# VHH binders against Type II methyltransferase M.MthZI (mthZIM), part 13

Target 1, 355 residues: Type II methyltransferase M.MthZI (mthZIM), of Methanothermobacter thermautotrophicus (Methanobacterium thermoformicicum) (p29568)
Amino acid sequence: MKTTHRIYFKNSADMNELKDKSINLVVTSPPYPMVEIWDRLFSELNPKIEETLIDEEDGLRSYNLMHEELEKVWHEVDRVTAPGGVVIINIGDATRKIGKKFQLYPNHVRTIDFFFDRGYQVLPFIIWRKQSNKPTKFMGSGMLPPNAYVTHEHEYILIFRKEGPRQFKTEEERKLRRESAYFWEERNQWFSDVWTDLTGVSQRLNHKNLRKRAAAYPFELAYRLINMYSIMGDWVLDPFLGTGTTMIAAACAGRNSIGYELDHNFKDLIESRINETLKLSNEIVMRRINDHIEFIREKNGKYYSENYKFKVTTRQEQDIRLYYPRTYKKIKNNEFEFFYQEVNPKKERQSKLNI
Short names: E, the ipSAE of ESMFold2; O, the ipSAE of OpenDDE; V2, 0.75 times the mean of E and O plus 0.25 times the DockQ between their complexes.

## First folded at step 4 (VHH)

Design g44 (from f4 with E56D; framework vhh_7n9e_1; at its last look DockQ between E and O 0.05; V2 from the best seeds 0.00; counts 0 for: pae O 11.9 > 2, grease 30.2 > 24.2, placed apart)
Fold by OpenDDE, look of step 5:
Structure g44 (fold): chain B 355 residues (1-355), chain A 119 residues (1-119)
Amino acid sequence: as target 1 above (355 residues)
Amino acid sequence: DVQLVESGGGLVQAGGSLRLSCAASGFTFSTYWMYWGRQAPGKGREWVSGISGSGDYTAYASSVKGRFTISRDNAKNTLYLQMNNLKPEDTALYYCARGDLYSRYFDYWGQGTQVTVSS
């Protein structure tokens, strides 16, 4: 088994490299409109944005202009997404003072409206509440009513489905789907409408001259979503690749991926992470297996995985196969292939699998 | 242990300038986004400015844009805020913080330095 990963350093408003309906899953986090750190990026796309923000102090106009830029990308996302495909967008609302006016700019609403109006099925989204041991936010607070406002501590993981549930018509596809199953305990955790167990990862950008795309969602977020809404061999797209988190997650999950990034300065960083993918993938797979073993030790699983020689909770788990990349090859300047090996519990956990 | 220590605050007349410093220790300074925030009496904390690890990217709150300049010296593990054309509305306790860009979550911040701008 192998997967292919391609990176395009260009504006994802034009994905001419991709055919219509060629993508199975989109997982991405765009620059958030009206978040100050992204003002420059948006202004570079449309200078009027800066004018509206600074000169006119018109937050609404700025907000709309920024979303117009994103919507160019969403149009391409729509074009390239296959029937039954899923589009997942991690996005946060912005709280900002423009001039003398403080308000929340509801990015999730605007995004939902875009896809909903185009016939997508809006699926239950996930509220991602970031927790840290010492988290603080710059939120307005006061003890005197009525001018205080609620602390904003969550982001949205929006989920859209194109043209109904995906159909699996061939035995090969059905087999891949079965093998791509997740454990019952993972399903129970991942498909919660609120995620509180993922911490925001401040990406350490050690590279000079990187445009501030430092706010990447954590690897675990992308990894979960990819496993939830795709099968092995699928194509995952990230129009805002940034540091490459979605690509790495896809690779770890045995999925193909395509990423777009506007800033070519991220190339070295992304490639460096690709180099680390082998180790990371192995760790992730082992963690999943170990977690399951621990789980099933306390639970009497009704079914049995012949492949891994442990019990599972449901019949659908019986065919689970976990792979990790063993090697990779750079095929082109912007194209990588990973070659996979199935995890062998006998070699790695024979002593622990007697459950 | 992560430590952030602010300095450079004081009393200044409207239209005046101050330069704040934040000395960082206990972590790889150059790999983190750093921020300045402030809290005025009776008000909540507000974001002022941010700078990427490399210093290549900077961001400002609209209220301070054009007047304040954030910078850093990674060799010295120090964050700076040059504040020009100060206004009474800028009166606040200023503190530096380590955090990420999107969520505006900060995991560490200093004790702050007081900036008072008189009319």
Scores: ipSAE 0.000, ipTM 0.234, lowest interface PAE 11.9, mean pLDDT 87
Fold by ESMFold2, look of step 5:
Structure g44 (fold): chain B 355 residues (1-355), chain A 119 residues (1-119)
Amino acid sequence: as target 1 above (355 residues)
Amino acid sequence: DVQLVESGGGLVQAGGSLRLSCAASGFTFSTYWMYWGRQAPGKGREWVSGISGSGDYTAYASSVKGRFTISRDNAKNTLYLQMNNLKPEDTALYYCARGDLYSRYFDYWGQGTQVTVSS
């Protein structure tokens, strides 16, 4: 088994390297409009934005211009997404004072409107608690009503589907789908509309006697979403690749990927992170099996894994297969090909992830 | 609460050296990639260097490769940047950051420490 991963160092407002309807899943987090650390990025894309922020002090106009830049990318996302494909956008609203006016700028609303207006089904999506770096910055009048403000500590993981449920027409696709299933307890944890424990050392587990376990944190959010909304061999796109997290999560999950990143300086970083993740990949994947074995020990499962012979809760889990990338080779500039090994739970020790 | 506090900036002549430090708290430092970035007046933010949680993997922007060395001490929860052969174009506010959980550049960053390199 192999997967292909490509990086394009350019603005993703133009993704002409990608054919129409070629992508099964988009997982991305864009720069957040009206969040100050992104002001320079947006102003380099459209210099009018700095004028509206500073000279005009016009927050609404700034917000609209920033979203217009993102929507150029969303148009390309729409073009390349296959029927039945899923688009997942992690985006937070911004709290900000412009001139004398403080308000929340509702980035998630504008993003939902873009895809909804273009016929996507909006699927149940996730509110993700993410602690603020500056929790007391925007308190307003503090303890005095009515001009005090709530602390903003949530982000949205928005989930859109293009043109209805995906169909699986060949036996090979149906086999890959069955092998790509997740465990019942993972489904219960992952398919919740509120996530609160993604940044910690432990996962939410429904077992007595479990010990606290380390997690691969730059990677875990993307890894969950990729496992939830794609099958092995699918093509995953991140038009705002950044440090490479979506690509390495796709590789660890046995999916192909494409990423766009404007800043060419991230090339060495992404390659370095690929190498680290490859070293730790067996532990990343084996943790799912080890967690399941601990879970099912206390829950009397009625079925067995055909591939690994431990108990599973549902018939849909019987064909689960897990692979980890063993090696890779660099194919042409900025393209990687990964080669895989199936896990062997009986003969492998639990791995640790050091990230 | 995640906290990142930079120190070690200052004024230095071209060709000189400085060592920056970043004290981290509020998270399991050893499990995260950590980064240095910088922002010069009138320019966008620039990624400078990164280091894996274990310290075994590093990466550098092309403009600093061979001159800057990133390191960490996980027992002290501290990130370092040794900057040698400094040039006037290295003048910037330097900040440390913890990486985004996925596609964003940074999810937590410090206040920064000013480095000024005179010709």
Scores: ipSAE 0.375, ipTM 0.778, lowest interface PAE 3.8, mean pLDDT 85
Fold by ESMFold2-Fast, scan of step 4:
Structure g44 (fold): chain B 355 residues (1-355), chain A 119 residues (1-119)
Amino acid sequence: as target 1 above (355 residues)
Amino acid sequence: DVQLVESGGGLVQAGGSLRLSCAASGFTFSTYWMYWGRQAPGKGREWVSGISGSGDYTAYASSVKGRFTISRDNAKNTLYLQMNNLKPEDTALYYCARGDLYSRYFDYWGQGTQVTVSS
């Protein structure tokens, strides 16, 4: 098995490298409209935005113009997404005072409206509640009603499906789908509509170790979504690639990827992160296996994995195959191929040190 | 709460050197990629350099590669940037940042330290 990963250093408002209806999964987090750190980026895309931010009394014009820039990308996302494909957008709302008005700018609503208007099914989506590391701040009148404001502590992981459920019409596709299955306990954790700082059964048991991982939060988010909404060998698109997290997560999950990023300076950083990830990729897969073995010990598993001979909860889990990238090869300046090793849980568990 | 405090900036002649420091607190420093960015007057923020939590992996923007060296001391919770062969175009406010690894650039920034390079 091998996967291919391509990066285009250009504006994703034009994805002419991609054919219509060629992508089965989009996973991305765009720059958030009305969050101040992104003002310059949006103003460079459309200089009128800088003017509206200075002169605007209520911020609505700036909000609309910023979303118009994002919607150029969403039009391309719509063009390239295949029937049965899923588009996943992590986006937060912004609270901001412009002129005399303080308000929340509901970025998730505008994003939902775009895809809903284009005929997508809005699937139940996820509230991602982030851990607060800040002391309590007073917004508005502090302790005096009614002019105080609630704090904003979550982001949305919006999930849209094009034209209905994906069909698997070849035996090869159906087999690969079965091999791409997740564990019963992973399903019960991942398909919750609230993600609370990645807090769950496995995380509760190993809280300290999970927080020490370099890719603990953002990587886990992308990795879960890719496993939930694609099969091995699928192409995952991220039109706002940034430092490469979606690409790296796709590689760890045995999926191909395409990313777009405006800043060519990130090329060296993405490549360094690839090299770091190869050393962690086996640990990621083995964590899933070890968590499963610990879980099934507490349960009376009825079935056995065909490939690994450990107990599983359901028949659908019997054909699971798990791989990790062991090496990669740079094909071009912007294209990488990863080569895989299938996990051997018995051998790796035997070699594990007593700690 | 996350705190990042930069120091070591100043005025230098072209061809000179400066060493910047960033004191970090409020998180487990050794587990995060750390970055240096800069912002020249009237321009957006640009990424300059990054270093992995272990220090084993580093990365540089093309404009500074070969001239700047990023390093860290995890025992002291301190990030460094050694700047050599400085050019007038390196004039900027330099800030320390903690990485945001999911399609966003950086979550936390210091207030910065000013570097001015005279021609």
Scores: ipSAE 0.572, ipTM 0.839, lowest interface PAE 2.2, mean pLDDT 84
ESMFold2 (binder alone), look of step 5: mean pLDDT 87; pTM 0.878

Design g45 (from f4 with Y32D Y108H; framework vhh_7n9e_1)
Fold by ESMFold2-Fast, scan of step 4:
Parts: sequence; C-alpha cells; structure tokens
Structure g45 (fold): chain B 355 residues (1-355), chain A 119 residues (1-119)
Amino acid sequence: as target 1 above (355 residues)
Amino acid sequence: DVQLVESGGGLVQAGGSLRLSCAASGFTFSTDWMYWGRQAPGKGREWVSGISGSGEYTAYASSVKGRFTISRDNAKNTLYLQMNNLKPEDTALYYCARGDLYSRYFDHWGQGTQVTVSS
C-alpha cells in the first residue's frame, strides 16, 4: 500500500493542477473572516480590506470583502468536487467590536449560503465545542442586563454533498469500502452532531504519554472526518493546508492528499510534523484497536474479524483492515509517498506487554 | 486554567538583540506546540515562529528566518524567542500562543510584551 501527497505553495483561488470533478473529499479550515489574527492575510489578498478595517463604521464591508476572497477558493472547490463528493469546512464565527459596535460576524451562514445556492445538499453538520477556560472577563455589561453578551464557545464543521450519494461501481471499490469501515463504537462517537470529546481523548491519553504529541485535537478532527467521508486510496483536498494536519491525517488513514498553502514557511513545519507523527503512527492505529478490544470485552460481540481474531458488533466490521505509515519518501520538493504496514494486534500487544 | 505570561520586551536600536520569555501554566507544556506571534501598531496579528513539544522541530516566518531563534525549557515551562539583528519593522506587541495553525484560530494568547526598535 502506498499513498501520494502533493503540496502547492500558491493561492488556492487557482487550482489549475486539479481537473474538474476529480476530488471526492475536501476537508479544510480557512482563515476566519473578522478574526483579527487573519486581518493581515486578508488585506494582502485584497488591499481594500485594510481600508475598510480602518473605517470603524465599516465592519460589514470588511466581512463581505473577506468572504469574497474565500469564495474565489470555494468556486475552485466546486469545480473540482465530483458528483457524490463531500466538502467539509471547519469554520468559526467571529465576535468583534469595530468602533462602538460589538457583534457576531456569522461566517458559517455565508459559507452555507455559498454551497446551498450552488445546489449542494447541506448534510447534518457538527458543532465542535472546545473546552474553554472558565471566563473571568465577561462580554458587555457584566452582571447588568440587557447589554451583556453570551460567550462564544464553538465552531462549525459544515458538511456539504454534491448531487447525491457516492456510487461504488467496481467490486474492487466495494471491497476497499468494506476494508475502510469504522468500528460500531467509533460510529456512535463520531456521527454525533456535537463534538466535545476531542480534548477529553487527549486528556485520557496524557496518562500514557503515547499519542498526545501526534494527536492534537485538530489532527483527531481531520482523522475522524477523513475516516467518516472517504475510503482508503481516496484523494483528500485541503485548499488551506497550513501546518499540514489534513495531509498527515490522510496519510495516517491510508488516503492520498493534495494541499494548497500561501506561506512557503510551512514546508519545514509540515516535514517536521510528518517525522513526529511517523514515530507514533503505529500507536495511533493501536489505540483504535486497544479501544475496540476494551469495548468489545464489556459488550457481547456477535460477529468475528478473521483479520484480527477478535469479536465485532456488526457484520460490516468483519472486513476492517487498519494500516499505519511506516516510512515515507520525498519524491519531489513538494511531493511525498508513504509506505504502509498492516497492523498486527497480537504481535503489537505482546511487544508492548514485554516493554 | 491556561495562563501565558510574556516578558523581556523593551526599546532597542536597529541591529540590536532582545530575548523574550513566556511562562506557561495550566496545561502539559512539554507535549504542546507553542508559538510566537506579533501585532504591529494598526495591523492584524501575524505568526512569527513555532516549536514542537520536544523542541526538536522549529519553524519561522520568512520575515524573521535567520534572525530569530525559538527555544523552550520544558522543566521550567518556559518558551523563549531570541531576536537578533532587529529592524524597525519588527516593532510590535509580541505574544506567546498555544493553539493550532491548522484551525486558523489560537485558543490562548498571553497579554504580550512590547518590542520597539528605533532607527
């Protein structure tokens, strides 16, 4: 098994490297309009934005211009997404005071409107509620109504599907689909419309010092979404690649990837993260297996995995195959190939017991 | 409760050096990526440098590469930024950050430490 990963250091408003209708899954988190950390990036894309930010009455114009820049990318995403393909965008709304006006800028609404207007099916989406520090500074007038404001504690994982469910036409594709299945307990955890457990998983793992270094909550987010909405060997696109989390998660899940990133400085950071993740890639897959073994011990499994010699809850889980990247090769300055080993739970568990 | 406290800023002449520190508490510092960001007067925040939990991997924005060095002392829960050959355009409030560049939103920022570089 082998996967290919390509990075283009350019503006994803132009993805000429990709053919129309060639991508089955997009997983991305763009710069968030109206969040101050991204003001410079948006202003560099369109200098009019800096002018509107200086005009303290002009928050709506800033918001609109920032989304117009993102929509250049969404037009390319629409072009390259195949029928049956899924587009997943993690986006937060922004609370911001411009001049005397404090308000929320509803980035998720503008993003939904873009895809909905283009005939995409909006699928049930996920509220990602991150663990927040208990607020000591209140928004607005403290304890005095009506000028006090609720705290903003979540982001949206928006899910769009292009023209109906994906078809699997060949027996090879159907077999790979079965092998790409997730465990029953993973399905029950992952397909909730509210995610609050990513930091909880990190906290649980911290006691064992195993995966916390590789499994940041954004990694787990990308890893879940890739497993939920693609099969092994699929191509995953991230038009806002940043530090490479989607690419690394795709590699860990046995998927190919393509990423776009404006900042060439992320190249070294991405390579560093690849090397760190490879040191723990076996543990990522073994955690899934160990969690399954613990789960099934407490529950009567009705079916059996011949591949891994353990019980499973459903017939569909019997064909699951799990791989981890063992090594990689840099084929070009912007292209990597990962090579895989199938997990062996008996041998791996015995080795860890002995050490 | 996550807390980040920056120090070490000040006024320096162009070509000079400063060392910034960030004292971290309330989370497992040794396993988390840490970042330095900055905000120039009248501008938005920008990323400057990042370092892995172990310290073996670092990255820098092109504007500071070769001039700044990020490091950490996990025993002391402290992040550092050594700034050499400072330029007037480096004038900014410098923030220590825990967060995620992938999600495009940092969870926690410190209060910042002011760096002013005069010509």
Scores: ipSAE 0.011, ipTM 0.448, lowest interface PAE 9.3, mean pLDDT 82

Design g8 (from f4 with Y108H; framework vhh_7n9e_1)
Fold by ESMFold2-Fast, scan of step 4:
Structure g8 (fold): chain B 355 residues (1-355), chain A 119 residues (1-119)
Amino acid sequence: as target 1 above (355 residues)
Amino acid sequence: DVQLVESGGGLVQAGGSLRLSCAASGFTFSTYWMYWGRQAPGKGREWVSGISGSGEYTAYASSVKGRFTISRDNAKNTLYLQMNNLKPEDTALYYCARGDLYSRYFDHWGQGTQVTVSS
């Protein structure tokens, strides 16, 4: 098994390297309009944004202009996404005071509107809540009604499907789909429309496993979405690649990827993260297996995995195959190939058991 | 509650050195990549350096490679940035950030410490 990963250090408003209808899954988190750290980036893309935001203090016009820049990327996303393909955008709304006016800028609404207007099916989407246990600053008039504001503690994981459900026309495609299945208990955990902290979501980790978790929240988020909305060998696109989380997650899941990033400085960081993740990639997949074995031990599993001979809850889980990347090769300045090892649960479980 | 508190900034002459520190609390520091970023007046945020949880892997922006060194002390929950051969263009607010970054949006960052390099 081999996957291919390409990084283009350029503006994803032009993805001419990609053919129409060539991408199966988009997983991305863009710069958020009206979040102050992104002001310079948007103003460099369109200098009118600086004029409206700083000189005129016109928040609504600035919001609209920033989304017009993102929509250049979404037009390219639409062009390259194959029928039956899924576009997943993690986006937060912005709360901000421009001049003397405080309000929320609803980035998720504008993003939904774009894809809905282009004929995408909006699928049930996910609220991703990051907990803050002790807010020390309050917005508005503190304890005095009515001018106090609620805290904004969540982001959206928006899910759009192009045209309709993906069809699997060949026996080879249907087999690969079955091998790409997730466990019953993973389905029950991942397909909730509300995600909290990953540590809070999983109830089956022992205390030792909590300390040894290899996957941080953004990696695990991307990893779940890739497993939920693609099959092994699919092409995953991130037009706002940043530090490489989507690419690394795709490689860990046995998917190909393409990423776009404006800042070439991130190349060395991405490669360093790849090297770190390769040392942990077996642990990532074995955590899924160990969690499954602990889960099924407490249940009367009716079926057996064909490949690994442990019990599973459903017939659809019988053909699951799990791989991890053991090595990679840089074949061009911007292109990497990953090579895989199929998991051996008996051998790996022995090595991961604690004293 | 996650807290990141930077210190060690100040005024320094071109060619000089500064060592920045970031005290982290409220999370298991050793399991997270940590980053230094900077923002010059009137400029956007620039990523400067990153270090893996173990400290085994590091990376640097091209503008600082060879001059800056990132390190960490996991026993003290502290991140460091050793800045050598400082240039006027290194003048910026320096902040540390936590997380397995997704699309450059840090999940937590500090208030920053000001570094001013005179020519």
Scores: ipSAE 0.506, ipTM 0.807, lowest interface PAE 2.7, mean pLDDT 85

Design t1 (framework vhh_7z1x_3)
Fold by ESMFold2-Fast, scan of step 4:
Structure t1 (fold): chain B 355 residues (1-355), chain A 119 residues (1-119)
Amino acid sequence: as target 1 above (355 residues)
Amino acid sequence: QVQLVETGGGLVQPGGSLRLSCTASGFTFSTYWMNWVRQAPGKGLEWLSGISGSGEYTSYADSVKGRFTISRDNAKNTLYLQMNSLQPDDTAVYFCARGDLYSRYFDYWGQGTQVTVSS
């Protein structure tokens, strides 16, 4: 098994490197309109935005212009997504005061409207509730009603499907689909429409493995979504690649990927993250196996995995195959190939920390 | 592991200046967005400014635009906030925070440094 990963350091409003209908899954988190950290990025894409942000009565105009910039990317996403393909956008709404007017800017609504108007099926989506480690939980006029505001503590993982359910017409495709299955207990955890188990960790908690725990949460989110909405060998696109989380998760899941990113400075960070993840890639898959073995002891599963010699809950789980990337090659400055090893639960090899 | 430590807070007269520093450790500083956020007495968190890993992109809240300047020294793993023309309503605890580009939230925060503007 081999996967290919490409990064294009350019604006994803133009993805001419990608053919129409060539992508099976999009997983991305764009810069959020009206979240102040992204004001400069949006203003550089369209200088009119900076002008509207200065005008204290122009919040809605700023909001509309920022979404117009994102919609240039969504048009490209629509072009490249194959029939039966899924588009997943993690997006937060913004609370912001401009002039005298405080309000929420409902980014998720504008994003839903775009894909809904283009004929996508809106699938049940996920509320990602983040536990707050903020120094304060109060917004607005402190303790005094009525001008205090609720704290916005969640993001939306929006899920759109193009045309209808994906079809698997060959026995080879159906076999690969079965091998890409997830465990029954993973299905029950991952397909909840509220995720509360993936949270950032404040440094103030001072845990032994704080650095590893913090890195795991964005990775685990992408990893779940990729396993839920694609099969091994699929092409996963992230038009706002950033630090490479979607690409790394795709590699760990045995999927190919393509990412777009404006900031060339992320190139070295992405390669560093690839190397760190490869040292722990076996542990990711072994964690899934160990969790399954522990679960199935209590469950008394009725079916059997011949490959891994353990019981499973359903017939569909019997064909599961789990791979981890063992090595990679840098083919070009912007292209990587990953090479895989199938997990062997009986050997339980120590993680390769210094590949 | 990841640590962010703010320094440079204190008491200052209206119209005065202060420079805050935030020293980062435990991660590749030059590749992360860094931010300044404050909390005034009786108010919620207010985002003030952000800077890209390269320093090429900066953004500011309207309340501080023209008065505050964010910068970074990647060789020293240090984030700065130069605060000029300070006003009594700038009184707050100031936090540095690491941006999470993927999820668009702040994943690591310092403990904060107190800035008091009064005569």
Scores: ipSAE 0.012, ipTM 0.359, lowest interface PAE 8.4, mean pLDDT 82

Design t3 (framework vhh_8ghr_2)
Fold by ESMFold2-Fast, scan of step 4:
Structure t3 (fold): chain B 355 residues (1-355), chain A 120 residues (1-120)
Amino acid sequence: as target 1 above (355 residues)
Amino acid sequence: EVQLVESGGGLVQPGGSLRLSCAASGFTFSSTYWIGWVRRAPGKGEELVARISGSGEYTSYADSVKGRFTISADISKNTAYLQMNSLRVEDTAVYYCARGDLYSRYFDYWGQGTLVTVSS
């Protein structure tokens, strides 16, 4: 088994490298309109934005212009997404005072409106509430009503489907779909519309380095979403690739990927992250297996994994196959191939017990 | 508590050199982190000028500073450096040290910033 990963260092408002209807899954987190750290990026894309941020009494013009820049990318996303394909956008709203007006800029609403207007089905989406010790800083007048404001603590993982449910018409596709299944208990955890349990999985790990890397939420979020909304061998697109999280998660899940990133300087960091991930890619898959074995011990499961001979809850889990990338090869300056090892749970578990 | 403390900024003539230091506490440099230098110039937004992996193996630079700036890390001192040579008036900015983790798209901790002024 092998996967292919390509990176294009250019503005994703033009993805001419990609054919119409060629992508099955988009997973991305764009720069957030009206969040100050992104002001320069948006102003470089459209210099009018800088003028509106300096001179504007309210932020509405800046907000609209920033979303117009993102919508150039969303038009390309729409062009390349295949029927039955899914587009997933992690986006936060912004609270900001421009001139004398403080308000929330509802980025998620503008993003929903774009895809809804283009005939996408809006699927039940996820509220991602980040786990943190909250700062004691207050917004507005503190304890004095009515000019105090609620703290903004969550982001949205928006999920859009093009045209309707994906069809699997060939025996090869149906077999690959079965092999790409997730465990019953993973399904019950991942398909909640509120994600607050992401650190729970890392509590079971005895390895400090694996816990630090595998529990990182951007990776874990991308990894879950890729497993939930694609099958092995699918092409996953991230038009705002940044440090490569979506690409690395796709590789760990046995999916191909294409990423776009405006800043060429990210290339060396992405390669560094590939090397670090390869050192622990086996541990990511074995975490899933160990969690499953612990779960199933308490259940009277009536089915068995065909490939691994452990108990599973449902018939649909019988054909699960799990792979991890063990090595990669740089094919071109912007193209990588990953090569895979199928997990052997008996051998892997025995090795861990002996350590 | 994670803390990043910058030092080494100041006034320098065009063509001169400065070395910025970033002393980290509350975590140890490792391959799970990257350290970057971000600048904010008067009237402009933020620009990532250089970054280094916590292992020291990988570095990257903005096109505007390639060949002039060098980022390095002393793991034993838990300190990152930005050596700035052939400074130009356009390099005038507040320089921030920032940390990102392996799986983060963004910096999670920032220093207070140090001012670099390039003028006669």
Scores: ipSAE 0.000, ipTM 0.147, lowest interface PAE 18.2, mean pLDDT 81

Design t4 (framework vhh_nb_b201)
Fold by ESMFold2-Fast, scan of step 4:
Formats: sequence, C-alpha cells, structure tokens
Structure t4 (fold): chain B 355 residues (1-355), chain A 118 residues (1-118)
Amino acid sequence: as target 1 above (355 residues)
Amino acid sequence: QVQLQESGGGLVQAGGSLRLSCAASGFTFSTYWMGWYRQAPGKEREFVATISSGEYTYYADSVKGRFTISRDNAKNTVYLQMNSLKPEDTAVYYCARGDLYSRYFDYWGQGTQVTVSS
C-alpha cells in the first residue's frame, strides 16, 4: 500500500491544481470569523475588514466580510468534491463585544447556509465540547442576572454530503470498503453527536500513558472523521492545513491527502511531525487493536476476524484490515509518498506478554 | 517533558511598561507557534498575541499598538513587551504552545500576575 500527500503553499481560494470532482472527503478547521486571533489574517485578505471592525465598530458587517473570504474557499471545495463526497468543517462560534454590543456571531449557521443553499445534504453533525466542568470565571455580570452569559464551551463539526450516498459499483471497491470498516465499539463512540473526550493535553495529564497513544489532539479528531467518512485510498483535502494534522491523520489511516497553507514556514514543522508520527504510527493501530481485544473479552463476540484471529461483534467487522505507515519518501518539493505495513497483533502481543 | 515558565509579571502604574518572558523546554521550540493569553477576574481566558515559527505576529484589538510579541529561538524564549498599560490589562498572563490553525493549545504555563494600578 502506498499513499500520496501534496502540500500547496498558497491561498485555497484558488485550487487550480485540483480537478473538478476529484476529492472524496474534506476535513478542515478554517480561521474562525470574529475570533480575535484571526482578525489580522482576515484583514490582510481584505483591508476593509479592519476598517469595518476597528473604525466603524460594525460587528455584523465584519462577520459578513470575513465569511465572504471563507466562501471563496468553499466555492473551490464545492468544485473539487466528488458526488457522494463528504465535507466536514470544524468551526466555533464567536462571542465578542464590538462597540456597545456583546453577542454571539453564529459562524456555524453561515457555514450551514452556504452548503445547504448549494444543494448539499446536511447530515447529523457533532458538538465538540472541550473540557469545562467547573468554570471559576464567567462572561458578563457573573452571579448577577440578567446580564450574565452562558459559557461558550463547544465547537461544531459540521458534516455535508454532496448529491447523495456514495455508490460502490465494483467488487474491488466493495472489498476495500469492508476492509476500511471500524469496530462496533469505535462506531458506538465516534457516531455520538456529542464529543467530550477530545481535550488538550495539559501538564497535569502529560504522563506515559497519554504519550503512548500517539494521537495528540486534534489528531484524534481528524483520524476519527477520516475513518468514519472515507475508505482506504480515498483523497482527503484540507484547504487550511496549518501544521499538517489532517494530512498526518490521513497518512495514518491509509488515505491520500492534499493540503493548502498560506504560511510556507509550516513546511519544516510538517516534515518534523511526519518523522515523529512514523515512530509512533504502529502504536496508533495497536491501540485500536488492544482496545478491541479488551472490549471483546467482556462482550463475547459472535463473529471472527480471520485476518487477526480474534472475535468481533458484527459480521461487517470480519474483514477489517489495519495498516500503519512504516516509511516515507519525498518525491517532489512538498510531495510525499508513504509506504505501509499491515499490523500484526500476534507479534505485538507476544512482545508485551513475554515478561 | 514539555514545560513553559512565565516570568516578568508584577505591579505597575497605569501608563507604565512590563516585559514578560516565557522559557520553553522539552520540544523543538523554533517549529511551533507561541502565544500569550490572559485571564482577568470574572472573565474568560482571552487571546492577547501570537507569533508563528516564521515570526508573523497577530494581536487582539485591545492590545494592538501597545503590546509587542517576539521570540528568541536560540534561547527558546517568547516575550511580550507591554507598553501604555491600563488598569483593564490586569490579569494572569499565560504562555501557550499551539497550532493556531486547528485552535489547539496543548501546553500552558502556570501564569504570571500583572497588576496595573489606577
């Protein structure tokens, strides 16, 4: 198995390197309109944004102008996404005071409206709630009604499907689909509409067990979504690549990828992350295997995986095959090929049980 | 072990200046975005400034023109020069390492208190 990964250091408002209808899955997290950290980026894309936001203190107009910049990218996303393809956008709403008005700027609504108006099916989407069980500091007037505001603790993982359900017309495609399946317990966890288990690694939680996972956040977010909404060998696009999380997750999942990033300085960081991930790539798939073995021991599965010699819960899980990237090579400037090894649970388990 | 340690906080009069430092260890500092956040009593943690690996800088509207973020890759340190300080700048200031495009901050320092007297 081999996957191809390309990075274009340019504005994704123009993705002329990509043919129409060539992408099976988009997974991305854009700069969020009206979140202060992104003001400079949006203002550099359109100088009117700074004038509207700072000089005129017009939050709604600023919100609209920022989304107009994102929509240039969404037009390209629409062009390149294949029928049956899925577009996944992780986006947070912004709470902000502009002039005298405090309000929420509903980025998810504007994003939904764009794809809904273009005929996409809006699929049930996920609320990603980051850690926040006992906030000690609050927005607005604190303990005094009515000017206290609810804590903004979640982002949206919006899921859009183009045209309709993907068709698998050849036996080869159907076989690859079966091999790309996930475990029953993974399905039960991943297809919840609320994710509360994907949190940042804090100093208090930084210990040996977390490092063994090799699934640093938001790597796990991208990795789950890629496994849920694509099959091995599919092309995954991230028009806001940043430090390469989506590309690295795609490689770990046996998918090809294409990323766009404005900041050329991320190139060295992405290559560094590739090298670190390759050292831990086997552990990512072994964690899935070990979690399954532990789960199925209590569950008493009815079906059997000939590939891995263990029981599974459903018939569809019998053909699962898990691969990890073993090596990579640089084919061109900013183009990489990854080469794979199938996981061997027997070999890995013997290493751990022979103490 | 990844570690971020802030220093340089203290008490200052309105209109004064302070320089915060954040010493980083346990990772390849030069390849990461670094940033400053602050948390004032009764408020949520808010963005202050960030600097990319390529030294592109971004600021919150409230501090733009008054604060300057910089980094020294040889010393594994990120700095926040704070000028024209206002009472509203009173907060605990946190250093953070993160991938800003994913909105993910994976390590935070313990914080340093800045108090601006009126």
Scores: ipSAE 0.000, ipTM 0.248, lowest interface PAE 12.6, mean pLDDT 83

